# VHH binders against Imidazoleglycerol-phosphate dehydratase (hisB): the designs that were tried, part 2

Target 1, 187 residues: Imidazoleglycerol-phosphate dehydratase (hisB), of Pyrobaculum calidifontis (a3msg0)
Amino acid sequence: MSYRRETRETLVVVELVPGAVAQVETPIPFLTHMVETFLFYAGLGGRVYAEEKRRLDDGHHVIEDVAIALGRALDQLIGDRSAVARYGWAAVPMDDAFALAAVDLGGRPYWVVKAKLPNVAIGGYPLPMFPHWVRSLASEARATIHIYARGRDPHHKVEAAHKALGLALRAAVSPASGVQSTKGVLK
Short names: E, the ipSAE of ESMFold2; O, the ipSAE of OpenDDE; V2, 0.75 times the mean of E and O plus 0.25 times the DockQ between their complexes.

## First folded at step 2 (VHH)

Design b10 (framework vhh_7b2m_4; at its last look DockQ between E and O 0.24; V2 from the best seeds 0.00; counts 0 for: pae E 3.2 > 2, unsure alone 61.7 < 65)
Fold by OpenDDE, look of step 3:
Structure b10 (fold): chain B 187 residues (1-187), chain A 123 residues (1-123)
Amino acid sequence: as target 1 above (187 residues)
Amino acid sequence: EVQLVESGGGLVQAGGSLRLSCAASGSIFSDYAVGWYRQAPGKQRVVVASITSGGSTKYSNSVKGRFTISRDNAKNTVYLQMNSLKPEDTAVYYCAVTEIEYDYSGSTSYDYWGQGTQVTVSS
């Protein structure tokens, strides 16, 4: 379950291995930490590597492309969705912050991020890019993702959200008997 | 939610100086960018200066070289030092922080404002 994406702006390689340890390397420290956190709580390991071939912005492309590559790799991992729980959710507190994440692996991309974030960067990560990261991930993974995060500390909100999302995904990809749809099929 | 309170305004003669303060509460202030705005009678509110959490500053052309924005994270306060004041600087001055929320349908911006402080520069 791997995906390689190379453009004029970035090179991203994702190799996902369930139950393994994740090795994450990106040019944005906070992105690296968030991806590590997400994958750890998702129970996914492997390799995530990203580099910027051209730095023309504030990290927009590398953040988005990492999400795209992760989404594609996840889509491959999930497959035809005939043997997964499909749904997952988790609530995670982190000091002052609280985050709730819900995932539907039903094949329809959709995203909601209810989190008030300031227009600042943490560890090179513009916080407004977090919803875009979720959007790209949801789109490429063909999943519905809902994130609710509140708190006083933006760092805690975003990190709690990644933990919750990871746990939600872990539940969603857990083994199940048969297609989890009253229609009998998923996209 | 963020609460802001401006202070330090008043009446000053042209060429004089004032130092405005913006005290924030209810959030981790050090993680927020803060902007100073002003609104003169009959005019729209405009940005005067801004400072990021990292201390990067921006100024409108009309105040460059005269105004200085700074912050004290330990006091949860942002300052606007105004030197060489002109009658054109007369306005109500506001400080603000902005948060943005996103979903599939778009984004919503939340601007948190104080009640403002009056600055009057006489000729």
Scores: ipSAE 0.115, ipTM 0.570, lowest interface PAE 1.8, mean pLDDT 91
Fold by ESMFold2-Fast, scan of step 2:
Order: structure tokens, then sequence, then C-alpha cells
Structure b10 (fold): chain B 187 residues (1-187), chain A 123 residues (1-123)
């Protein structure tokens, strides 16, 4: 599934292919790493490309626009909401850090993030932007996403959260249990 | 938990210079954005300068051109070089790092402060 988002500030192209390897390119190294991580654990690959048309210091537009484009591509990929498992969750440890993610693909956009995040930038990514990234993804994917994360190392905390979200999404998009026919009748 | 200790304050004549240091204990200090704040008696605490982990700086209009913030990540230290000091710069100077807790639709900011260092500029 393919989605293109172009504004005066950014260009983002997302092409999602289940089971493929992801090729992610953004101007923010930690964002690139986190999107790669999310997609890998979600069982999704293909291409995610983002560029800045204007020089922006804090990366707000690129981070949000990548989440928006990714969410739209996920919405298209999911398609018929009655054909997927709908619910998924995962708990992921990463050394000192622990993250729990739960997803409902019921078509209602909602988000909850409970995490203490220092006002630091890792690899050009201001960590306070992570909840905004989750909000944009949830809104455009039409999903309810809950993330709880704790730990001492903020890098591990955010990375564990992306792994947990990926695994939760992978479970939620799996084929619905009880589908009995090629016409998609649920039972 | 990051613990901050300021040093370098003192008494100086107008036109003089001081260099403040903010030293931190903690393996992740180099990743923090750090701010210098000041508070004069009877006034609110205000920001004077800040520096990101990548070295990008910002200054308040009252100190721009006179103060320089810098960091040495190998020493876990942030500096504030204060030149052309004026009596109005007299205040307790604090360094701070910010942590934000997100909870549902809201967020709460927690500033972790050092104990402060007194700067007194005589006319």
Amino acid sequence: as target 1 above (187 residues)
Amino acid sequence: EVQLVESGGGLVQAGGSLRLSCAASGSIFSDYAVGWYRQAPGKQRVVVASITSGGSTKYSNSVKGRFTISRDNAKNTVYLQMNSLKPEDTAVYYCAVTEIEYDYSGSTSYDYWGQGTQVTVSS
C-alpha cells in the first residue's frame, strides 16, 4: 500500500509490503531507527522516505508528517476492519526499560501515552515529540493506541515502546479468527 | 536521576566577567538540553540561555552578545561565560534540565535544579 504526503515543509512517501524488508530514509537518524524498528516488529517492510523542503531546526514537521503518512498507509493496508483480529498487545523489556502497548483497530482514533521523557534530543529527535508521533499515527490509522513505558535510559524507553507497538500491531492486523468462507463471512 | 551543581559565582565590579559551571552526575547528561536561569530578590525566575545536546544555543534579549553558553560533554559540564556584567545581572543563577511526564491528554513538566550560585555585580 502506497501513500504520498506533500506539504510546503516536507515530502513523505510510504509503501508498505507485509513480510518485506523496510528501507527507511529520513533526515532524522533516531526517527529512521525508530520507524525501522516499528516496521520490523510489525512484520511490515517496503519504503518510507521523508525529506525537508525547508530548513527546520526542531524536526517537528518531519516527525509528525512521517507518522501521518505511515498511519494513512496502515489504514489502507488494514482495509476491511472486520477481517482482522482487531486487538493486539505486547510487553517488551529492553535492559532497564519496559514498554506495554495495546492496539484496537476498531476505527476509533484515540491515544494514550504514559511515560516520563526528558527534554533531550537523541539523533536529532526531540523525545517530547514521541507522544505527538503516536497521536498522529493513531489518528490516521483510525486506531486506539495505548503505550506505557518506564525505565532509566530514555533511548531504551522509546525503543522498547516502538518494539511493543510493532508487535501489538502485528497481532491486531492478523486474520480474524473464525472466518469460514472466501466471501469473508465471520463466525 | 541527574544531580546538578553550580559553581563560579561571586562578587564582581560592573564591566567585569565571571564563568559559571554546571556539573552533573549521570551517564546521560550529554543528551540533555540544559538551561541557565536567574532569579533576583522579589522577581520571578527567568531563563537567560539554553543549549541543546547538539550544541544549538538560545539567549534572552537582555544577555545576548554578553553571555555565551557552551558545553563539554566529556566533562559532563555546561558553562555560562558572562562578560560586560551590569548591576542588573545581580541574581542567583541556576542550571536546570527538564523532564516531561505525559499522561493521557496532558503533560507535566518537572525541572530539576541545582542549588544555585550567587552573582553580585557592584556599581
Scores: ipSAE 0.084, ipTM 0.531, lowest interface PAE 4.3, mean pLDDT 86
Fold by ESMFold2, look of step 3:
Structure b10 (fold): chain B 187 residues (1-187), chain A 123 residues (1-123)
Amino acid sequence: as target 1 above (187 residues)
Amino acid sequence: EVQLVESGGGLVQAGGSLRLSCAASGSIFSDYAVGWYRQAPGKQRVVVASITSGGSTKYSNSVKGRFTISRDNAKNTVYLQMNSLKPEDTAVYYCAVTEIEYDYSGSTSYDYWGQGTQVTVSS
């Protein structure tokens, strides 16, 4: 389950393998760490590679393009969704921080993030980009994603959110049968 | 809509002073904490000074004792007085709110960056 995205600003390659260990390489250290964390808790491995052709926007294109590529690869991996549980959720503490994530794989993209994030960068990653990363992932994976995060340490809030999202996704893609909808179809 | 206008940048010799201004054009952001950020060539944008709506200030270690942030809420304007400038202070300077609150599919705070104002300090 693979996807390649190349734009004027970036190149991203994603290959997802359930149950494997992820090898992640990006030009933004905190993004690398967060993607590794997300994939680990989602039970997904393979390869995520991203490079910048030019740094014009403080890393914004790379962060979003990685989410887009991951979302597309996830959509391909999941398929028609009749064989999955559809919903998944997790709550994760990390020291003072707490994050809750919920995922609906029903096919309608939507995103909600409830968090306060300082307008600063950590490891090359502007923290206000995290909700945009979630938006791009949800859109391309055709999923509804809700995230709530609180706490004092912004690094821990964002990291706990990635852990929670990984666990929630892992639960949502777990095997099940029959369309999980009272309408008998997913939209 | 809200627009931020940074001004007051320019070329100065080391040891000189500049005063930057940040004005909101279309609304009041006097209720928010505001910061001055700078982005040096090839580096990430970082906060150098911030001021709360009540006037409490914070400074990065690199500018403590040299820079002073202030605000005039009646004019919806925040200032940065920069004294004893060094070549290392060369950067594009921006103003913005210092914390973004997300509570739905967006922020409930102003999520806005202006064009910035260039400060160049020659040795």
Scores: ipSAE 0.202, ipTM 0.628, lowest interface PAE 3.2, mean pLDDT 86
ESMFold2 (binder alone), look of step 3: mean pLDDT 77; pTM 0.777

Design b11 (framework vhh_7b2m_4)
Fold by ESMFold2-Fast, scan of step 2:
Structure b11 (fold): chain B 187 residues (1-187), chain A 123 residues (1-123)
Amino acid sequence: as target 1 above (187 residues)
Amino acid sequence: EVQLVESGGGLVQAGGSLRLSCAASGFTFSSYWVGWYRQAPGKQRVVVASITSGGSTKYSNSVKGRFTISRDNAKNTVYLQMNSLKPEDTAVYYCAADSFLEYYGFDSPYDYWGQGTQVTVSS
């Protein structure tokens, strides 16, 4: 459940603990709050830490590296894919915004993000990086993630998307229903 | 060889001060979170103070306002300035460096630990 990623550009450390409160620290305020939001709605806590060793871009490296580390930690947490529900989805409104997320933890990395995002930054987070964040998360968690978001306010749109993704993941990682018997079973 | 070496411990009277140092070698120190822990006789080892690679600090309630943790990444060293020492502060103090430090009472695996330095506060 813990994962450490260190490059020449960043250091990211993630430890996920189901049911705990999340401690998130990154150099990008909006990224910090979006990761906190995602984890809260996913029912996950623990620690997410990121830092920039060099200021070479507008946050591209740290945003992607946080998604990569988080995805790897999720892959570790999920473990036996046959032991989880696998599928999850959620629809979340946030004032003018609406987001739908669906997740398949079947081990196949794929991503779809359909959200019209302006080329602006909120709290140091270039919004066009959100689809890339989802891509990295899906790739490393070995999950198929679909997100559709609509709204006028881009802040609400991205926040609703993180809430929906969290709730969808929470459902998908829940224990598979049913009992395993020593031999044979129902036909 | 990866190593953390604590120094600066000793005997001091109540109300006195000590400055502990933790010198690191053999790894990329600036990328690690560092914590000071202490263990009194017959008790569990508990966190005293921690500092992230970026300099954010956290203190246990028992030492808040009296202890100050700081780091000098150029010297690969972390310091713990201990003021207004009390007999209850008597313990072996350990330096630990890892990618995760304790939060919510949960322990993370520690990449490196020092050998400890004794601090004794007499009444």
Scores: ipSAE 0.000, ipTM 0.101, lowest interface PAE 21.4, mean pLDDT 83

Design b12 (framework vhh_7b2m_4)
Fold by ESMFold2-Fast, scan of step 2:
Parts: sequence; structure tokens; C-alpha cells
Structure b12 (fold): chain B 187 residues (1-187), chain A 123 residues (1-123)
Amino acid sequence: as target 1 above (187 residues)
Amino acid sequence: EVQLVESGGGLVQAGGSLRLSCAASGFTVSSNYVGWYRQAPGKQRVVVASIYSGGDTKYSNSVKGRFTISRDNAKNTVYLQMNSLKPEDTAVYYCARDYWGELLSYDTGFDYWGQGTQVTVSS
């Protein structure tokens, strides 16, 4: 599924293809890597492109707009919510860090992020923006997302969180167990 | 101190109605997840209805359309209105504050359960 979002501040184009390799390009290096990580673990590829039309001090608009566009593309990709497993979770370690993510694709947007993040930027990404990124994604994907992350290294914490979220989403979008094929067995 | 006290259970015939109350103290229901759970003898405890901090509600498929969860913030109380009761609704009903959120929180640890209130539906 594809989605294009254009504002006076940014342009974001998302095309999600299950099983494909992700090609991600944004003006914020850590955002690029985190989106690549999320998509890889979610089993999704395709293209994510973002650009800034105006100078932004902290990348606030592009970080939010990427999450919004991804969320809408996910909503379109999921389609019939009765046909998917709906619930998914994953626990991911990364050296000193550990992240737990749980997702409910029930159509109700909500988010909870429990991660003590310092007021610093990594690769142009202000870490306090991570909960806002999750909020925007959850809102547009119409999903409830819970993330818990612990660890001393904030880079590892945020990366583990994106891996866990990807794996949780992958489980949640899988076909509902017990769906039977009406096709005959080939001899 | 956190307390949850359930009331309103009893014996009722199939097709009847009951309203359960969960009176909370030591925390504010409007800023917490509160769920209604039930446990029949020999079965696992399952969620039947929940109300989120923002006021959104969720119901299990078995009770959707028959049960309604609500709250009175001034009285710090959560209610479960149960209509069109069936014999399979027979269980001890518990209210609880967010179990998994509290367990994974650095703030509180254990969640809080009420004592339960018995609902028996005769056929």
C-alpha cells in the first residue's frame, strides 16, 4: 500500500510491500536507521522517502510526518482487521538494553511508552521525540501500542524498542489462526 | 493504600439484570485502566469489560451488546451493567487496576484485585 503526505514543511512518500527489502531515505540518519529496523523486523519493505521543504532545528515535523505516513500506509495494508491475528508482542535484548512491545490492531488508537530517555539527540534525532513517533504511528494505524524499554545505553534502548515493535506488528498482522483454505490439495 | 471493593452480585434468573459496582480508594479511576474479570469454578480468570484512563471501553465477544461498563469519577466507582444474563455468565466477578502496566512499571509493582462478588444465573 502507498501513501503520500505533503505539507508546507515536509513531503513523505511511503510504499509498503510485504517481504520486500526496505529503501528508506530521510534527512535524519537515526530516524532512517530506526525506520529501516522497524520495517525489517515487521517483515515489510518497499520505500520510505522524506524531505524537508523548510529548515527545522530539531526535525520535529519530519519525525512526526514519517510516523503519520507509515501509520496510514499500515492501516491501508492491514485492511480487514477480522482477517488478522490482531494481537502481537515481542521481547528483544540488545546488549545492556531490553525492550518489550505489545500491539492490538483492534482499530482503537492508544500508546504507552515506558522508556527513560535523556534529552539528547542521536544522529539528528532528539530522543524525547520517540514517544511522539509512537503516538503518531499508533494514531494513524488505529492500533494500541505498548512499549517498555530498559537499559543504560539510550541508543540500544530505542533500537531494541523498534525491533520489538516490528516483531510485534509482524505477529499481529499475520493471518488469523484457523482460517481454512477452500482449495483442494494438489495430488 | 489501594483498595477495590466489588458489590452488587447475587442470584438471578436467565434473562435478568444485575449492576456490579467497584468502589476504588487510594487511586483515581479516571486516570487508570480498570477492568472487570470473571472466574468460573475450574476455569481461568478472563476479562469481560474494561475502561481506559481516557474513557474508552472494550468488551469480550461473549458479553458485547449485553454488558456496559461505566464510571462515576466523582464517586471514584466503576460499574458493570449486566443485561440479558445467561447461565454461562455464572462466575465470581472481580475488578482490577491495570495488571500488566503496573507489573512492568517502575512505580508500583503488583496490581490490585478486589475480593470478588458472586453472580449466579439460574436456568
Scores: ipSAE 0.000, ipTM 0.106, lowest interface PAE 13.8, mean pLDDT 82

Design b13 (framework vhh_7b2m_4)
Fold by ESMFold2-Fast, scan of step 2:
Structure b13 (fold): chain B 187 residues (1-187), chain A 123 residues (1-123)
Amino acid sequence: as target 1 above (187 residues)
Amino acid sequence: EVQLVESGGGLVQAGGSLRLSCAASGFTFDDYAVGWYRQAPGKQRVVVASIYSGGSTKYSNSVKGRFTISRDNAKNTVYLQMNSLKPEDTAVYYCAAEDWYSGEYYDSLFDYWGQGTQVTVSS
């Protein structure tokens, strides 16, 4: 359940352990908080470590590379896709904010994010990067992810989205019911 | 075309202050992260401070608390306010810009560097 991604710009190491507490270290405070939040609600712990080899960047590379490494670690953790529930969803309120996430771990990568985000940064995280973080995660986890989020406070909106995504993933990765898949094999 | 031009360097006594400017042209400045780097004779170029497109900042430990980086997107300019200067701050200071986001593009090939401005701190 370990994955290491090293490029010219970043180094990211992910180790996912179901039921453990997550230790997350990244150079971007809000990314660290959001990854911690996602993993906690997903029922996953272990470690996520990211560093910037190149020090001139608004976080683009490290935000994307963390999503890629998380997605790859999730793909490895899921393993046999016929053994998991596959589908999950959650609706999460957070004061003024509301987020809905739905996940299909069927091996088909796709993403939809409907969250009106201002062009601002919170804790070093440019909010327009959030949809791209989801895209990278979905692509590497081989999952279809839909997120809808609304709210006035952009911090609450993005945080609610990460909670909803975590809960949706937790449901999707749970063991399959007693009924066998009619096709038996997923991509 | 793409240009970064540094200015504001000079000779100053230890404990003094200087304000460097980096003027950018030929690209969509608001999309770029910009940083200040310095290179002393015989040493490698090292990062001093960075300001990201969203306005967040990052400083090297050697200058934290003494230097402040800021940007004015309307003027396509990044500033470095340098206070409590030390002889160890003597170097050529460069600004550099990187395209912070391009969708499907993972590696920015649009890193741009200025020609540098000399800062000399005596005593």
Scores: ipSAE 0.000, ipTM 0.107, lowest interface PAE 19.0, mean pLDDT 83

Design b14 (framework vhh_7b2m_4)
Fold by ESMFold2-Fast, scan of step 2:
Structure b14 (fold): chain B 187 residues (1-187), chain A 123 residues (1-123)
Amino acid sequence: as target 1 above (187 residues)
Amino acid sequence: EVQLVESGGGLVQAGGSLRLSCAASGFTFSSYAVGWYRQAPGKQRVVVASIDSGGSTKYSNSVKGRFTISRDNAKNTVYLQMNSLKPEDTAVYYCAKEEYGDYVWDSYGMDVWGQGTQVTVSS
């Protein structure tokens, strides 16, 4: 499952392989770390490559484009939505921080991110871009994603959120083994 | 109400010094970590320095050795002593309370209650 996105500002290539080791390369160190973390906990590997053709912003385009490409690759990987468990959630502590993530792979894009993030950058990643990253991922993966996070250390908070999202996605994509709902109704 | 009021900014030549102050009210100042942030035009707001309730300090790599953060719990005030200023230190400086509490859900945003104080370093 692979996806390529090229714009005037960026080039992003994503190839997702379940159970493989992830190789992630982006021009933003914290984005690279967070994508690696998300994929590891999601049980996904393969390749994520991003480059900037020009920089007139604070990394907004590459952060958003990585989320879009990942979302598209996830949509392709999921395929038949009646064949997966659909729902997943996880709660992850990280020292002072904790994060709760819940996902529904029902084909309806929606997102909620409740995390008090300072208007600062970590490793070249402006933290106010994290909700935008989740929005783009949810939209392109056609998933409903809820993330709630608390904590004093914003690095721990965002990292815990990516771990929780990965674990929630891993549960949601696991194979369905029968009737998906109590009504016997599929989407 | 929680309030943080910054002061002490101004115009200074490269190599000069400034001392910023942040007056805090509306919370038990001695129990909380507080920090300084800065934002230059067209750039993201970045952390500069922080000091916890026990007096432990952290500094961004760009200011280590040049800036010193300190607190006076009797006056509910945080200070930032800025030495060997460079043109790239030009920014609006904000102070913020680092908050951890009994949250069911966090809300988006930075916990900054003041307008900030402008620091301009000429070359």
Scores: ipSAE 0.000, ipTM 0.144, lowest interface PAE 14.0, mean pLDDT 83

Design b15 (framework vhh_7b2m_4; at its last look DockQ between E and O 0.01; V2 from the best seeds 0.00; counts 0 for: pae O 13.4 > 2, unsure alone 64.2 < 65, placed apart)
Fold by ESMFold2-Fast, scan of step 2:
Structure b15 (fold): chain B 187 residues (1-187), chain A 124 residues (1-124)
Amino acid sequence: as target 1 above (187 residues)
Amino acid sequence: EVQLVESGGGLVQAGGSLRLSCAASGFTFSSYAVGWYRQAPGKQRVVVASITSGGSTKYSNSVKGRFTISRDNAKNTVYLQMNSLKPEDTAVYYCARDTYRVEYSGSGYYFDYWGQGTQVTVSS
């Protein structure tokens, strides 16, 4: 499944392939790392490419546009929502940090991020943009996403959140059982 | 409860000006950065301008030199002075506080603590 988004400010190309290795390139190092992390734990690979067309940028446009394109590509990949498990969640520790993520692919775009994010940038990524990234992803994927994260190291906190979201999404997109069961039964 | 109420929008001809206001309540206004965002039909909500608690400002490239953000802490109000308006500035304009220490949530592109917005329409 692929999606291309081009505006006056950015160009983003996303091609998602289940089980493949992700090739991610963006102008923001921490965004690149977080997207790679998210996709790896989601069991998704392929290509994510983003570039900034404007001479000056604080990162806000490209961060949001990458999330939009990822969300649209996910919506296309999911397809028939009755064919997937729909719900997924994961709890992920990363040293001092702990993140919990839960996803509902029911078609309702809602999002919650509960995390204390300092007003600093890591690798060109202003941490307060993380909730905006989740908002755009949830809106375009037509998903309800809840993320709770705690920890003293903000790098670990945000990274744990992306790992948890990836694992939760992987569970949510798994094929629905032919028999309504928490264990799944073969026909 | 945190509330932000936008006003000052309207219909204006290209090249005209408008001043938007955002009245804040339910939090210590002077301690937070606040910003203006806009959403055009069929598009996501994007940042337009922001101002820190200390008065430092930042603008999107599309409005730099035409728009000016300012704040009045005594009145718990943030303003957006919009000059040299263009048809592409047509959008619903929203005010939001910068909530680095609080929970973030919303339905779609609407944040739970966003104001209702104020419509700006620029005719050609």
Scores: ipSAE 0.230, ipTM 0.717, lowest interface PAE 2.7, mean pLDDT 85
Fold by ESMFold2, look of step 3:
Structure b15 (fold): chain B 187 residues (1-187), chain A 124 residues (1-124)
Amino acid sequence: as target 1 above (187 residues)
Amino acid sequence: EVQLVESGGGLVQAGGSLRLSCAASGFTFSSYAVGWYRQAPGKQRVVVASITSGGSTKYSNSVKGRFTISRDNAKNTVYLQMNSLKPEDTAVYYCARDTYRVEYSGSGYYFDYWGQGTQVTVSS
């Protein structure tokens, strides 16, 4: 349940352990915080480690490569998808901000992020890179991800979106449930 | 094809002035916010000034009162007038179309449009 990604720009190592505490280390403090948040609400721990070999942009490669590695590790963790709920969703408020996330683990990658994100950086993280993070995660996890966030505070919008996505993923990977009966105990 | 071409950089002594220009093509320039960004060695690229399609301007605190952004929609050009330059203003300056999006979607990717940058060096 581990994945290593190395490019000319970055090295990323991911190990996902359901139910464990996550240890996250990246060169971008806000990315570290957001990945910790996402994993906590997804019920996943283990280790996420990222380093820059060369800083050539505003952290674009690190942010995207972490999402790629996480997505591939998630794909491995989920396996053949025959016994999961497949769909999951969550709504999370933070003060004036509100985020909704929905996930389909059906294997068709697609992504939607509907949020107004100003061109500013928080803790080394350019906020317009958040949709790129979602795109890379959805593509590599082979999932359809929708995120909608509204509110006045852009930090709260992005943080609420990570919480919602974590919760939605947790629901989507849960075991399938239900009683199918034409002749069962219910008749 | 979106293109942004910066010019006007150079070497100047502290207290001096420079005017940067950025020629834009390949998109409806008058409909987009545009801005100037700078990157000092080893640091992340940060906003310096921006101007909306309606002409409203915004400046970082470090340049407010010293720098002026303007646009000429007839020439598809954005300018940065830099006065009272300090050694701390030394950086590569980039012109960019605003990457701010209300909605992002698809199964592919989206990336920013930037110029090559122009070097500004302020000697003491």
Scores: ipSAE 0.005, ipTM 0.303, lowest interface PAE 10.2, mean pLDDT 83
Fold by OpenDDE, look of step 3:
Structure b15 (fold): chain B 187 residues (1-187), chain A 124 residues (1-124)
Amino acid sequence: as target 1 above (187 residues)
Amino acid sequence: EVQLVESGGGLVQAGGSLRLSCAASGFTFSSYAVGWYRQAPGKQRVVVASITSGGSTKYSNSVKGRFTISRDNAKNTVYLQMNSLKPEDTAVYYCARDTYRVEYSGSGYYFDYWGQGTQVTVSS
């Protein structure tokens, strides 16, 4: 399945394939690397393509739109959630940084990002956009996402967070018998 | 497995009416937005109408006032009532399902499943 999201500002195409290699192309190098990292540890491949039709900001739109499209693709891939573990978590160290991510694929969007990040850009990626990226992803994937990252180096914190998130998602989508809900249904 | 099966297409004279149906299975129909697309020869597939799980409808400008989308959740069916048909409405009409439950969507609809389509031909 391929999703095409086109606005006045951006064009984004996302196609996810489990077990495949991810080909990611965006105008923001660090975003490209983070999405590659996330998908890799999630066990997902396919294609993520983004271009800026209009560069009117610091990458806000492309970052957000990539997260939106990616979230939608993930939601489609996950399906009705009747045969997945639902919950996943992972803790990842990266040198001085430590990140913990937890995911609930219960159908309700929610996000928590606890990471002290400076107001700087790495590889064209404004670091303050990271929580926004997670929010967009969680919203469109209909998932609850918690990310806690700490350390000195902001690059390491953000990258560790993406690794942890990928691993958490991988665990959450793992096969399971029956709907993982005491209610017998998930949203 | 998600399935969408369109029916109701055919040949109709300009000014006439058709009612398309799409039978859905393999998912909780009532939780998803669904819509109709059409693709004319040599043209791209475009959205015609959509309806949310809550019953909110949207239409393309070209069909507003003439087409009506509705759904019967008990029958897992979405309909497209097409009135005042024009030759330019000639196309293959496709039923589609939104990617996820509409109540959680804030950024638009992404349709992920399609039927085989039904041919609608409007003669002048």
Scores: ipSAE 0.000, ipTM 0.239, lowest interface PAE 13.4, mean pLDDT 88
ESMFold2 (binder alone), look of step 3: mean pLDDT 79; pTM 0.789

Design b16 (framework vhh_7b2m_4)
Fold by ESMFold2-Fast, scan of step 2:
Structure b16 (fold): chain B 187 residues (1-187), chain A 124 residues (1-124)
Amino acid sequence: as target 1 above (187 residues)
Amino acid sequence: EVQLVESGGGLVQAGGSLRLSCAASGFTFSYYDVGWYRQAPGKQRVVVASISSGGSTKYSNSVKGRFTISRDNAKNTVYLQMNSLKPEDTAVYYCATEGYTIDYWTDSGTYDYWGQGTQVTVSS
């Protein structure tokens, strides 16, 4: 599944392939790392490419546009929502940090992010943009996403959150469970 | 990466004046409360003055009326104007974001970043 988003400020191309290796390229190093992390734990690969035609902000446009394009590609990948498990969650530790993510692919866009984050940038990524990134992803994927994260190290906190979100999404997109499933997902 | 860099220290005679500057980078400066702290030889580090993101100021009793803290958000800089300096003002002066370690269980609190310090020596 693929999606292309072009504006005056950015170009983003996303092609998601289950089980493949992800090739992620963005002008923001920490965004690249976090998207790679999210996709790896989600069991998704393919290509995510983003470029800034001209930087008119501190990365707001590209961070938002990457989340939008990912969300749209996920919506296309999910397809028939009655065919997937729909719900998924994961709890992920990362040294001092702990993150819990829960996802409902029921077609209702909503987001909750509870994490104390400093107003600093890591690898060109202003951390206050993380809740906004989740919001854009949830909106375009037509999903309800809850993330709770705690810890002392903000890098670990945000990274644990992306791992938890990836694992939760992986569970939510799995084939519909039960003895009636042709895949035998649950016994 | 968050950095706070102090400058403006030096040697001055009692009754003199100095202006310290703290240049901030790597974060949205305007959102943070910032304070000046000092540590004299053989003593613990203590607060001198602070300024909120909204511009409200607080001063320790030892410097009220002599020191003035101010900020310039466009330049990501906070200043400490020190007048009527006394020998007891001799210390290394530090700039820091106002805050404390995040409480792990409640995930409450504020991140706190410190500069490397600048030496102020008041003679006689």
Scores: ipSAE 0.019, ipTM 0.415, lowest interface PAE 4.6, mean pLDDT 86

